# VHH binders against Uncharacterized protein F14F9.5, part 6

Target 1, 296 residues: Uncharacterized protein F14F9.5, of Caenorhabditis elegans (q9guc9)
Amino acid sequence: TSYSTSNGIRLMTFNIWNSGANVENGQQKIAKHILMVNPDVVALQEVYANVTRNLTLMLGHPWVAVERNHEYPDTAILTRHVLIPNTNLSTSGAVGVKIMLRTGFMIHFWSLHLDYTSYGPYAANNKLVDKLDQIMAGENVGRGPQIYEILNLPMMKKWMEKVEDVPIFIAGDFNGPSHLDWTEQTKKIHGDWVIRWPATKELEEREFSDTFREIYPNVVSDPGITWSTVNKFNPEWNYTIPEPQDRIDFLFYKGPVVPYQILTYSGCEKPQRIPFHSKNDYPSDHFAVFADYTFI

## First folded at step 1 (VHH)

Design j14 (framework vhh_gocatamig_d2)
Fold by ESMFold2-Fast, scan of step 1:
Structure j14 (fold): chain B 296 residues (1-296), chain A 124 residues (1-124)
Amino acid sequence: as target 1 above (296 residues)
Amino acid sequence: EVQLVESGGGLVQPGGSLTLSCAASGFTFDDYALAWYRQAPGKKRELVAGITSGGSTVYMDSVKGRFTISRDNAKNSVYLQMNSLRAEDTAVYYCAKEEGYSSGWYDEGPFDYWGQGTLVTVSS
């Protein structure tokens, strides 16, 4: 058996910064950049009610969407392929669904947006916290439990039973770095901290692969920063203290696929930083991330 | 103690104008970004407009060109001037202070400081 490049898929994760509200013509620009990347499936975060309806209209046929089952969805999935009816799943921070590609291949796909409160890199990198336990308290009541909720959902356990036939992808804004990125090698730029961030560590323990770090194993030369395109300085101190820059948007996979390319994306012109961002062509304060996989 | 007190809400007819004010105390006002959020019946809070410590502004698309956020650092106040009001603008409007860094200005969070809200009703 060998990998076939003719049976490929492009996946994207894209936090759309308050549904495009922070940039002029934001929703049109979101749709524009999705079309420029040309993905098969998109995980969206910061999705407010009716936004996916507007985006699918702008993207055109055959684009369809599923939103997290909540009056304000926050997470959503867009695809130009077929959403399998009655397979959508919702948790406090995520939406998942089964997708049939035009090729006939099936995937299970999650879009997530983990708890944004008690942001650990801010406290750690600016030395606002004295003990690791204070950082982990935030992780263990918000982001970590939300990953556990996804993995322990009964239908997700059924998807895991079939993972050797149907791959599972977990994509989104984790609001925390990878345990693979805050190591002894990067300690000096992280306020002298080595932190094994629990959300990504939990996925590793369940044998999900971090696509970016698999393709780019050197954290120092290939940090893969996704936060932020525009938040460069902390507003609390009149923008005089640097904002922590981290890789917090991930594409994880498990099952019969092999990644062969991954990129961070912010369009073709450099976004202006806050407070000069309102006319940016690229509408997000996150880099998007997209990756190409082949089916085994 | 951080305190945010909104005022200026009321009943206006479609096409009318209204100015909301938020008086802030208990923190160094000049150093922080402030925002106006709103919540309509049966809906979650949403960001309407924000202003940074340096005076840069952000707006939701549906209010862009109609609403203007401003701040007066000498008075520790932030304002929302609302023009060309529509029935869809009917909501309780909240003033909010961001404590520090967040990945977005969401409807609520433990780090967010919120006022009590002021009701805006756009109806004939």
Scores: ipSAE 0.000, ipTM 0.118, lowest interface PAE 17.3, mean pLDDT 82

Design j15 (framework vhh_7b18_3)
Fold by ESMFold2-Fast, scan of step 1:
Structure j15 (fold): chain B 296 residues (1-296), chain A 124 residues (1-124)
Amino acid sequence: as target 1 above (296 residues)
Amino acid sequence: QVQLVETGGGLVQPGGSLRLSCAASGFTFSSYAMGWARQVPGKGLEWVSYIYSGGSTEYQDSVKGRFTISRDNAKSTVYLQMNSLKPEDTAVYYCATEGDYGDYEWSPYYFDYWGQGTQVTVSS
């Protein structure tokens, strides 16, 4: 059974907050919201071992999953289409796979969760550093290298050679903002910084398109915040200092597709902020992001 | 631009025969390996058969002796002759080609381009 449009596809990225452990009936709620969004392919982050087995059981046939090849996967891909055998790729922060859609179109799809240490917005917004190179030193240890690892994988190079015929998607939690979002126009709300964040900048240099920013080019009117639904204040100061709110969950694409719709998603009810979150219907501290594309 | 168009699917009784055709365009057909893969309900994707540019063929064990892959380079078409069909052969069948990677494997892993698929149903 196919739920996608004849010439279209819906993709979703969804950080599932400790595999649903922070919310009552979290895994059931994760499956519920995936079904409500009705995507073709889902990038998941914060996936603990065997969680996708439970999720695919709850989602029902024909949903299948692939997890990053690690004792603690962290990243996974769910789809109601066909995972092509022996195309599973794993890096330190990501899992990728070839998917054959019920329509016969093929895609290459990555789910990523980049390093969370040395979170740049904390240093920048709280003015803990005086020089841009201090923030970039943090990026160059974890998040930047993880993007380079994906792009330089031998099989990914083969996917890139065919990208004009078979699109590549990179979706996930980057644990960092976009260079498109920390601009001269938004400087005043970012501790007076204009920062060209390296992970998203590297994807732009490899000619990947940021779906949200392509559809909503005005960063001031359409910030597209994905962090956070429930973390509104920094816990280090007994929740008295505002938590930086940023767009850190992205859908990137390259190849013969055209995006026509993108939304941030947190269900039908406004999530209650920490510490009142345990009974939230929406089970994540991230907004999910989903987008619709038409094949060319 | 590579295009692959399958035809020949349909409903057939157990023990019957069907011939699938795949018309190819947008590349030098005679230089590329061609294959068939199928999506079996409840089992996922599996390769069925493979024909190299030189004419050598390979088959999945479950179809060996029953299915025959062939090609007509003048017509840029690959065929799958399916005999002695069984209910477990019910699937969407896809024509595929490797592209210019230089891989010569009998696995869906090495197929770069796929057709739209054609439904084969084996049922009384």
Scores: ipSAE 0.000, ipTM 0.187, lowest interface PAE 17.3, mean pLDDT 81

Design j16 (framework vhh_7b18_3)
Fold by ESMFold2-Fast, scan of step 1:
Structure j16 (fold): chain B 296 residues (1-296), chain A 123 residues (1-123)
Amino acid sequence: as target 1 above (296 residues)
Amino acid sequence: QVQLVETGGGLVQPGGSLRLSCAASGFTFSSYEMGWARQVPGKGLEWVSYISSSGSTEYQDSVKGRFTISRDNAKSTVYLQMNSLKPEDTAVYYCAREPLYDSSGYEDAFDVWGQGTQVTVSS
């Protein structure tokens, strides 16, 4: 029943909603919830200039950060372990790095935030389009190409060659559902669509495992919704049309680890929906997701 | 062309010391982070220590205070000084070169490994 903590790792992905700007004391609340979850490594999304510096100061020693190499980072990785110098990688939607855990195990870790434009679930679930090609066109302008960019990076190909010894994790906000979630069993709640979403399907074809679906294989009983904690109606129609609720924040892994626990997280009190969100204790419009793994 | 050659392994009693050396060739040694990893019998590979091109060092918790990594760029050699050795330190020790990549671009660096050297801590 018990797992060895010396051979275990907790990973978290956390979209921090405009770097905490939408909630009073948002950055302090972000740091608080990270400490409450107590992860080893955190993938962050919606990270703006100076935010990781401020967060690492609030988290305290030994927390360190790496940001996507851009004027506006958007993605970042926090860890209480060691970032290996000169191993950070940046793409248009992601940052990756090699981490040495205090146990001596090495991992390769990606934080990603895929393109948010042409959001497929909104078009499909509210039947704004009548052809699959229209939805796939949206996937092919940003999200799909961004996954291919990560997987085809020369250094990432080298990480893949070593994956049987050093596991790879890809964590973040995909701005799209899983092909595992939009099935015949769920089509009634998805505008009668069955859609093989390309970003998650590509990772499955490269033999990455979706941690949540591996632990919870039944989509109907365990949907694992991560979008949204506060956004229940679409503002484009003056809040009269329901906002699609989907699992769009994922933890993928490949290599010599076994997941044994995964949870969605929004703190201890129910977030107030928009527009009453400014005093929420939990500072995000996304659920965070965290998972525990044991090394093989 | 690119090679790492470990020496210095052997049999030692608990509480003893060994110094491992790794001779590098075929690349600009001073530009790369170097490390030591070990494979304990019946277990997976674990990183022990590494050293940056500037000489900054890191250690996994079980060897911290007992092991010291160092480098000599003029000799293209990385060292692992192992003190207060325990039976749990028995493993094949590998010298490794970390991939080189910075925001300016990718260089043709690999995770390059040596052949390994056996360290046995036994009475």
Scores: ipSAE 0.000, ipTM 0.240, lowest interface PAE 17.5, mean pLDDT 82

Design j2 (framework vhh_8pnl_2)
Fold by ESMFold2-Fast, scan of step 1:
Structure j2 (fold): chain B 296 residues (1-296), chain A 124 residues (1-124)
Amino acid sequence: as target 1 above (296 residues)
Amino acid sequence: QGQLVESGGGLVQPGGSLRLSCADAGFTVSSNYMAWYRQAPGKERELVARIYSGGSTNYADFVKGRFTISRDNAKSTLYLQMNSLKPEDTAMYYCAKDRGYSSGWYPSYYFDYWGQGTRVTVSA
């Protein structure tokens, strides 16, 4: 345990797998693991209506929440800090907000959950497709447009104008790998594909940094798999063929911060795989990802 | 409900050969591949062999070197040539055609078009 300055923050992204419905006492376990990680801000995905209310009650003071403005929120942000009034933003796949930390530092923070349909790794690894254009067609249905939607919001453009003073974080479940992870070095485990996945590539072109890959640049030694803790084998082939395992949950940043630590997290005991998952202590089919940053 | 018609199954002795055929009713829906699956009594359906629109093929490990999948596009017919048959190959064999590709991670949503199946029995 080393000393951290007052200029540090811990951010977490956590897909909570149908709001904890797949695991006994799931919401209680979600709250428990958030407290164990002890983050400043949490991006949540797979959030049912009013689940953040239950979670903030379990987490206790001073935790507060904002949900995507929709009858089915899907994405939410939890924080122990101050949500700035009238700064929340919603898109088809994301919620964003300005947060004032107790230190007085400000951040802009997004929680996203991109379209899960036409899942590229499933198509590539299971050899459902034989041309790259077929995979890119799937990316262009929801995931690609959803990233552009966030980046092209008028208020997000204003946040980008201030990024040299107020950092922007984009955290969440991209439902697709990084273009940095599907390379010549990894193609053997990816159905012999090298794919420059468009959602993460677009963020790189907008000068966002992928925190995990910045700290761990070697994809072979440090794959950083986040999906799945429990779905290891494809049920279509009676669990005889491996399910694609990928890093699909990311923490991106831009602006005056430096990451110094990042981890994937699934608690202290190994989750049991589907269909034996119901009593798992760790309630998600995703690893959580958390990272520590210092302000410059 | 399928619009595919399988044929060519039957009783064969171990070491024998069979050729299965699947007549495609000429679906107008775009597909990325056609495949042969099998289902033994008390087991789930499992992939045997797949042929893609681009011409590439892949096979389950338990049939590699023994089975060959092919397609005659002019006749709209898919074939499975089965050689060196084993008792373990005894199953109902199904022809399948995908609907484009999977819209999600739920496997039952994956196969929109199936035939009625053709029975293969490998017994002395």
Scores: ipSAE 0.007, ipTM 0.251, lowest interface PAE 9.0, mean pLDDT 85

Design j3 (framework vhh_7sr4_2)
Fold by ESMFold2-Fast, scan of step 1:
Structure j3 (fold): chain B 296 residues (1-296), chain A 124 residues (1-124)
Amino acid sequence: as target 1 above (296 residues)
Amino acid sequence: EVKLVESGGGLVQPGGSLRLSCAASGFTFSSYAMGWYRQTPGKQRDLVADIYSGGSTKYGDSVKGRFTISRDNTKNTVYLQMNSLKPEDTAVYYCARGSITIFGVVTPYYFDYWGQGTQVTVSS
């Protein structure tokens, strides 16, 4: 069901799992699921060079793309609206751009994919660490610095100065949970850890809102898990040790919009888990996340 | 005292598969992260795959979904299963032991021992 109106916008974030390489006809399936969700703007992660060229061809006019300026783009933005020339920004983990919607409204939009190394939930859930500073050391290798890099770009600071007129969205795969999700209420499923994950905490301190947690404030009843659709058990121990399941794909916003719905998405069929995934209709090991906003 | 011995390299056609093995000795294998790195002439060593003492894994961007790292703590061996090989995968592959910087969870910066390397060549 489409919820888009002339005064609304649908945003999606979608980690495309090695650009669709892990399933048969993966890129065609990526394009199919984007069309089924019918978003206005898509943040993509795990984008190989030139993959957006293929995707925009499959999506058809007027879809356009911008990729992070790197030999391996990793992050990209797709939109059926207008990319404003000379507004694209690249950091070590993200691409950002100004978009003019068909309605005439403007947005600033970031697609990010934060560092995947030293994955904190696995270390915490499997009791591989016993001190918070060990977790934070892992966060400070890439993920924390990458958020700091985005927020402290000179041009981003200028976007922030105008946020009361032009909203800013930060969407993507954070490779870490929210500080809102690892609380006293959830510590029993997280190896007895309560962790204020720094990437999402930094965004909250800069007054960005976590769309999912705003609409669903109860972490116990509405966990909103986005990783993983297919990686449920660790194959190393004959599928007897569970993989941590977490919400690590987020839609953040700041400025004159109000969200009115958000969903996690994996298509109409339950994906088969690894190693039986190659024929899955849904081509990713992440749930996609999409949300609808109304301009104020 | 730490010894890492790689095996399984060789010549394969594009689309082929190879399985690399690294036999470790001289330390408590189960307590350490292990990794595979590769080096192409003129470049620094790049991450292929790491596996932590608890079994969590991470992969380099170009090999995700094609390569699988695994370990057998009873045999003190780490493996790299390489599928759908491409000419771009041609490199010397190195086995590495990670230092215990955060109780078996390490970053690539903290690998303290390396094997001798094994050549993988993907060519028709």
Scores: ipSAE 0.005, ipTM 0.221, lowest interface PAE 10.7, mean pLDDT 85

Design j4 (framework vhh_7sr4_2)
Fold by ESMFold2-Fast, scan of step 1:
Structure j4 (fold): chain B 296 residues (1-296), chain A 125 residues (1-125)
Amino acid sequence: as target 1 above (296 residues)
Amino acid sequence: EVKLVESGGGLVQPGGSLRLSCAASGFTFSDYYMGWYRQTPGKQRDLVADITSGGSTKYGDSVKGRFTISRDNTKNTVYLQMNSLKPEDTAVYYCAKDLSYDFWSGYYTGSFDYWGQGTQVTVSS
């Protein structure tokens, strides 16, 4: 069936690169691009303390925010809708909250930023390791445990019990690719590796859907790269190891919604690569990702 | 040719401090991000800190508030000031230039040479 726009939502995930510190007027540019995309809810990563106060002032009424409960929040959620009091949850890598949309529909929403150390694609593509167990050891020190922490939080288990009535979204920077993207079809560009990355695999096993890969099932024609807008190859430096380019920013969902479009976003101007990035209009080294869903 | 030379490592007691230096040559230093990585035997290299061409910094959560990265573009040198050292900070520390990949250019063919030789940091307890 067809659904009206009044029963739809736009969700965005946006790593804001040191809270906009890497480009001139970065926080103003972050707010500008959020307004340009016009989302209902935004998952933010690389959030310094109190940055969301400045952003919500720039975005204007009715924008509100919640930050992860930590001295350095890192993750935050912005929304044009109502944050339900006393429903915010914090883990080592994420913040979650219940949101009431103006339509009266409820959602549960997570913004996450998983551990960036022991970056698997860099090690695999550059052949810094030669055994799968070494890559998995890296996944098991931060990223894997952080996904496990979210999924096993008592309140999250309660949200999962109600998921047929209230959808759950998990959005953010996973600092690792999807198990759906490092397959036999793509191994030639991934150092001959086929890797079932554990963070995204765990979400699939808990029956979350990867919005981008659901809409674009062909990894070869539609890679959906989100890392990086600015960290690019430099041939002037004797053709040294290129920075791996991967889809590491995801929008996952579970429950009674249907996605109908998803895009990677870096504004209207091509970002200048490092080290020429300081005047970029688009303020991040990640593509943002946004998707539109209808409720069923 | 790109060359990165680390110095300043050594043995230190828990709670102590060390300052690492990396002297860079063979490229336009002021134009590039510089970073510090570390590796313990049997584990992957992980990023400790990086600094942009303009001086903005980013740190791994395990070192925030304890380590400070800085650069001197006049001397083509990047530094890592390590305070409140812990036994778990024991590793070989590598200086690196952040690599970039141009989607509009070709693939690479050359050798890999973006890491220094490394400098050992041992925090004794």
Scores: ipSAE 0.000, ipTM 0.119, lowest interface PAE 20.6, mean pLDDT 81

Design j5 (framework vhh_podentamig1)
Fold by ESMFold2-Fast, scan of step 1:
Structure j5 (fold): chain B 296 residues (1-296), chain A 122 residues (1-122)
Amino acid sequence: as target 1 above (296 residues)
Amino acid sequence: EVQLVESGGGLVQPGRSLTLSCAASGFTFSSYAYGWYRQAPGKQRELVAAIYGGSTLYADSVKGRFTISRDNAKNSIYLQMNSLRPEDTALYYCARETYYYGSGSYRPFDYWGQGTQVTVSS
């Protein structure tokens, strides 16, 4: 790869849509697209038990994995580098671990999948609620508390104490937009709402940077939509209700790195929308997101 | 674990009324949105009505005739069907959806009931 440098890393977040079950040969296609992107570390969401075992076998040596410590893992991390023993952390929506890159650089990395219920963009875009507190009540059921849960882990507080030496990444499916994306400039496409979505806002207040919005600060020209590749309208409403399209998959960082490239990814072929998706080459209903960083 | 059980279907004459019920168990009922769907023989499943938060939505074919409601204390949703027509004949399903309906129609955690048959004929 022309972009391989000793001081750089590529990180990816990838919701794998029901562990590849919605697309023919889905797990093989997941592995294929990971290899095509060629990341150093991957945050995975919608991971069923034993799926990472299958994926690491398909990816081959030296790929390894860690799953959230739960009967249904949901979140996992894949890497071609070294997972540091006894650094695994689990919360209700996330898994974190310390990774030693083959270059000798260390990172702390989180994969998250926040609560999917009470999805605010649908209510806001269709003007189904008339008060901001109704939207925020939905955020306070799972998504907001799940971010707080990560940030308040004792070990995460220790990682934050060392962040000037070892960067921390938080990557995943937030099931909510960024407060940076629902502004006065975009309110006309968001049911006339300006909403400071609490999960991303909390990360900003802890001084994490939103990699996509840092590189592409103009929300109008560069929306960076990640939901959805295949769900553009709700067919169960006889095609009468459009599906909100938002950036809900993020790569956040804090510490001694500088991002220099970020892309949304859905392979080389345009995915066919639901219900014609079963033979799609790209196996997900989310765009993947990957970014390149250099150490400073 | 999670169950949705429909009841109240049957054979009725055109112009009559019928009330369908859906009893939910195994999860916190008040945290979710719900919908009623129907499928006629040889046709695709279609949404009839949905209830989420304080809002209700209806398919054009049933608007003004059908009413969806919920009772959080009884963990139940209902579909009141008035002025029934032969074209309303179908197997009716209730479904648990995300709290704000329409946010991902093919989620792996959505649950469906087994259905209750409604036949409208003379």
Scores: ipSAE 0.000, ipTM 0.200, lowest interface PAE 12.8, mean pLDDT 84

Design j6 (framework vhh_podentamig1)
Fold by ESMFold2-Fast, scan of step 1:
Structure j6 (fold): chain B 296 residues (1-296), chain A 124 residues (1-124)
Amino acid sequence: as target 1 above (296 residues)
Amino acid sequence: EVQLVESGGGLVQPGRSLTLSCAASGFTFSNYWYGWYRQAPGKQRELVAAISSGSTLYADSVKGRFTISRDNAKNSIYLQMNSLRPEDTALYYCAKEGYYDILTGYYRSEFDYWGQGTQVTVSS
């Protein structure tokens, strides 16, 4: 009766910190940690020229990949399954594709990396702004429009019409926290702000589920921080004040799947903080996030 | 149209060296990955070494003993095999990364162009 594994899927999102350039043998270490996690599909962020190619070859058969259609891809999807030809989509911050699993099940999968400028938590926690409107102005320039672009693509609307049969996953680095994480319960650690961050809020309004917060609903006991493994203190103050630590890497889903496990991942060895990071075994300044789902 | 021609194989004693050559023709010799695979009797084909314009990869079994190189002016890649062992006995294939669909951005981890192979036998 051990049929659950044949109908299960492991998904991973992994910001690879400047394509592994910040640590010795970074690309080899990225491939190593992907293989250690053993996912079915990986959303990658901070992917630069030739890195998708290099990682695909390092992972070996049967791994295949697709990257965002741009001179500087930034986002890519890796999978040990089948990429369906002519289903890839590209936006300013994301790549999406239809994947056929070896089980015959289909999924629609997005890897995204939203705009990193005007980082809201830094402004809010350091009180660089006086009004919520100033933080929202930053969200409305890059991150908000990028998520709305994905959700309003004609083909994405077609995927949404079939979501009861083919689940949709949106995974990646949002460069912003969840509206579920900046609440009355957490305002003390967020510069007394309660902020309904628009990117994650829009996904909720389109009925996508935040896998981590669904499995761990208590934000105080289970914050799920994903940034940063190495940047713990603000360099502006000679590393004497804490750098904002937030959950900014998410795994969202909609459709006929049930998540049963989710973890943040940084390997088996604790990463050394900046500036002592060059020999870290784990090659990123983000935790990876991976989750296990069963098809209904 | 794409042609890869291996040469340099032969019978050698353990501990000696051998250099394999692969001459490419029928396409632009540019920023593709090229690789050396081998297949021993009764075993599956395995990647030995691969090279791009700026990077090299080696199987653990040959790391430190084999060196892959390329000469873009001659449209050739080479495999320098040092400290050869009986377990290195195999038919060696040259392969080219062939699948990158420009319109879709899709990559395949398998090489899609193969030469006919050159036999390396390490025996005393």
Scores: ipSAE 0.013, ipTM 0.347, lowest interface PAE 8.2, mean pLDDT 82

Design j7 (framework vhh_7yz9_2)
Fold by ESMFold2-Fast, scan of step 1:
Structure j7 (fold): chain B 296 residues (1-296), chain A 124 residues (1-124)
Amino acid sequence: as target 1 above (296 residues)
Amino acid sequence: QWQLVESGGGLVQAGGSLRLSCTASGFTFSSYWMGWYRQTAGNEREWVAFISSGGSTTYADSVKGRFTISRDNAKNTVYLQMNSLKPEDTAVYYCARSGYSYGRSYYYYGMDVWGQGTPVTVSS
């Protein structure tokens, strides 16, 4: 195999918190932070209908977008490069598309937002359950099946057949932690649970790599928390107990690329927590995540 | 106050079918996730199938492809259609309600209301 340090791409995943509705000038701030990070491709979550039209207008030429094919898109992809016509795919939780970079390299890219109901860390950290099968019941209704749906699309199977030539990225808000993060080393902060979360585990079994954990393998020193910037206390207990803080926004890849940098991002100013968030410069309750890759 | 009543159990031969029903009262059925569990003598209750308020379903590996969970919100009833029954399916079957939260999350990991159970015996 050959390597090139001259060819690279920056990918970003960014849950935009109800399309920027929770902060003043939220959509303008979303566009501002995308430009500050300067990515090639962005996976967006919590996208209301037509929000990408406003965002691409604010980002300017040559930015283009594709939304999940639904009346409420929820997921979308933004890019400075070319969206290949008639290659967009939609599932219950995701949108995927083929992108041609200015370099001529092709990628297949997914933006996902998995089911938000029955959030496992609430049950585990607050000791609402005593058996793993109770947690897995929640995982196996929405989040697990949504990953399976993506991986079993006929066209996705064709993309997988060509992965040695065209890399595949799966980026987004998984609404669940990684099986790599809830280990014996971290059980003390997770209600004494070790949980092999199924969505991320399924991607590992299909030989996708978790970019953050590949670059930062020590979960204790480098937790990589992405949720939450502003939710520090659990709203479902009237803010009386701590909100579980977890890495739930991921960049996965498979194919002829090598990651060399990854960061969590919340702008230059520390966001103020709820309820003082309305004037935050950074418009999301999630950290964004961006990573740099070199093509092989 | 909150009540779940199972029915439809009985004796059936291997390869046969049974349909279990569970009727809810005392709460807003349509807002809750519902599940079926089973218990054999000397063993803990094991999860069989789960259905969300929106109708999404999941199944234990031992019953996948043979059992179907469904709900009828107008009748406040959850069903378990059991096909291709095996002697190993012999158990007391329980329906259960999960907790509900006001937030984006449902607390269906913990069951807070249980039915009395309905016995199913599969003979070879």
Scores: ipSAE 0.014, ipTM 0.273, lowest interface PAE 7.5, mean pLDDT 87

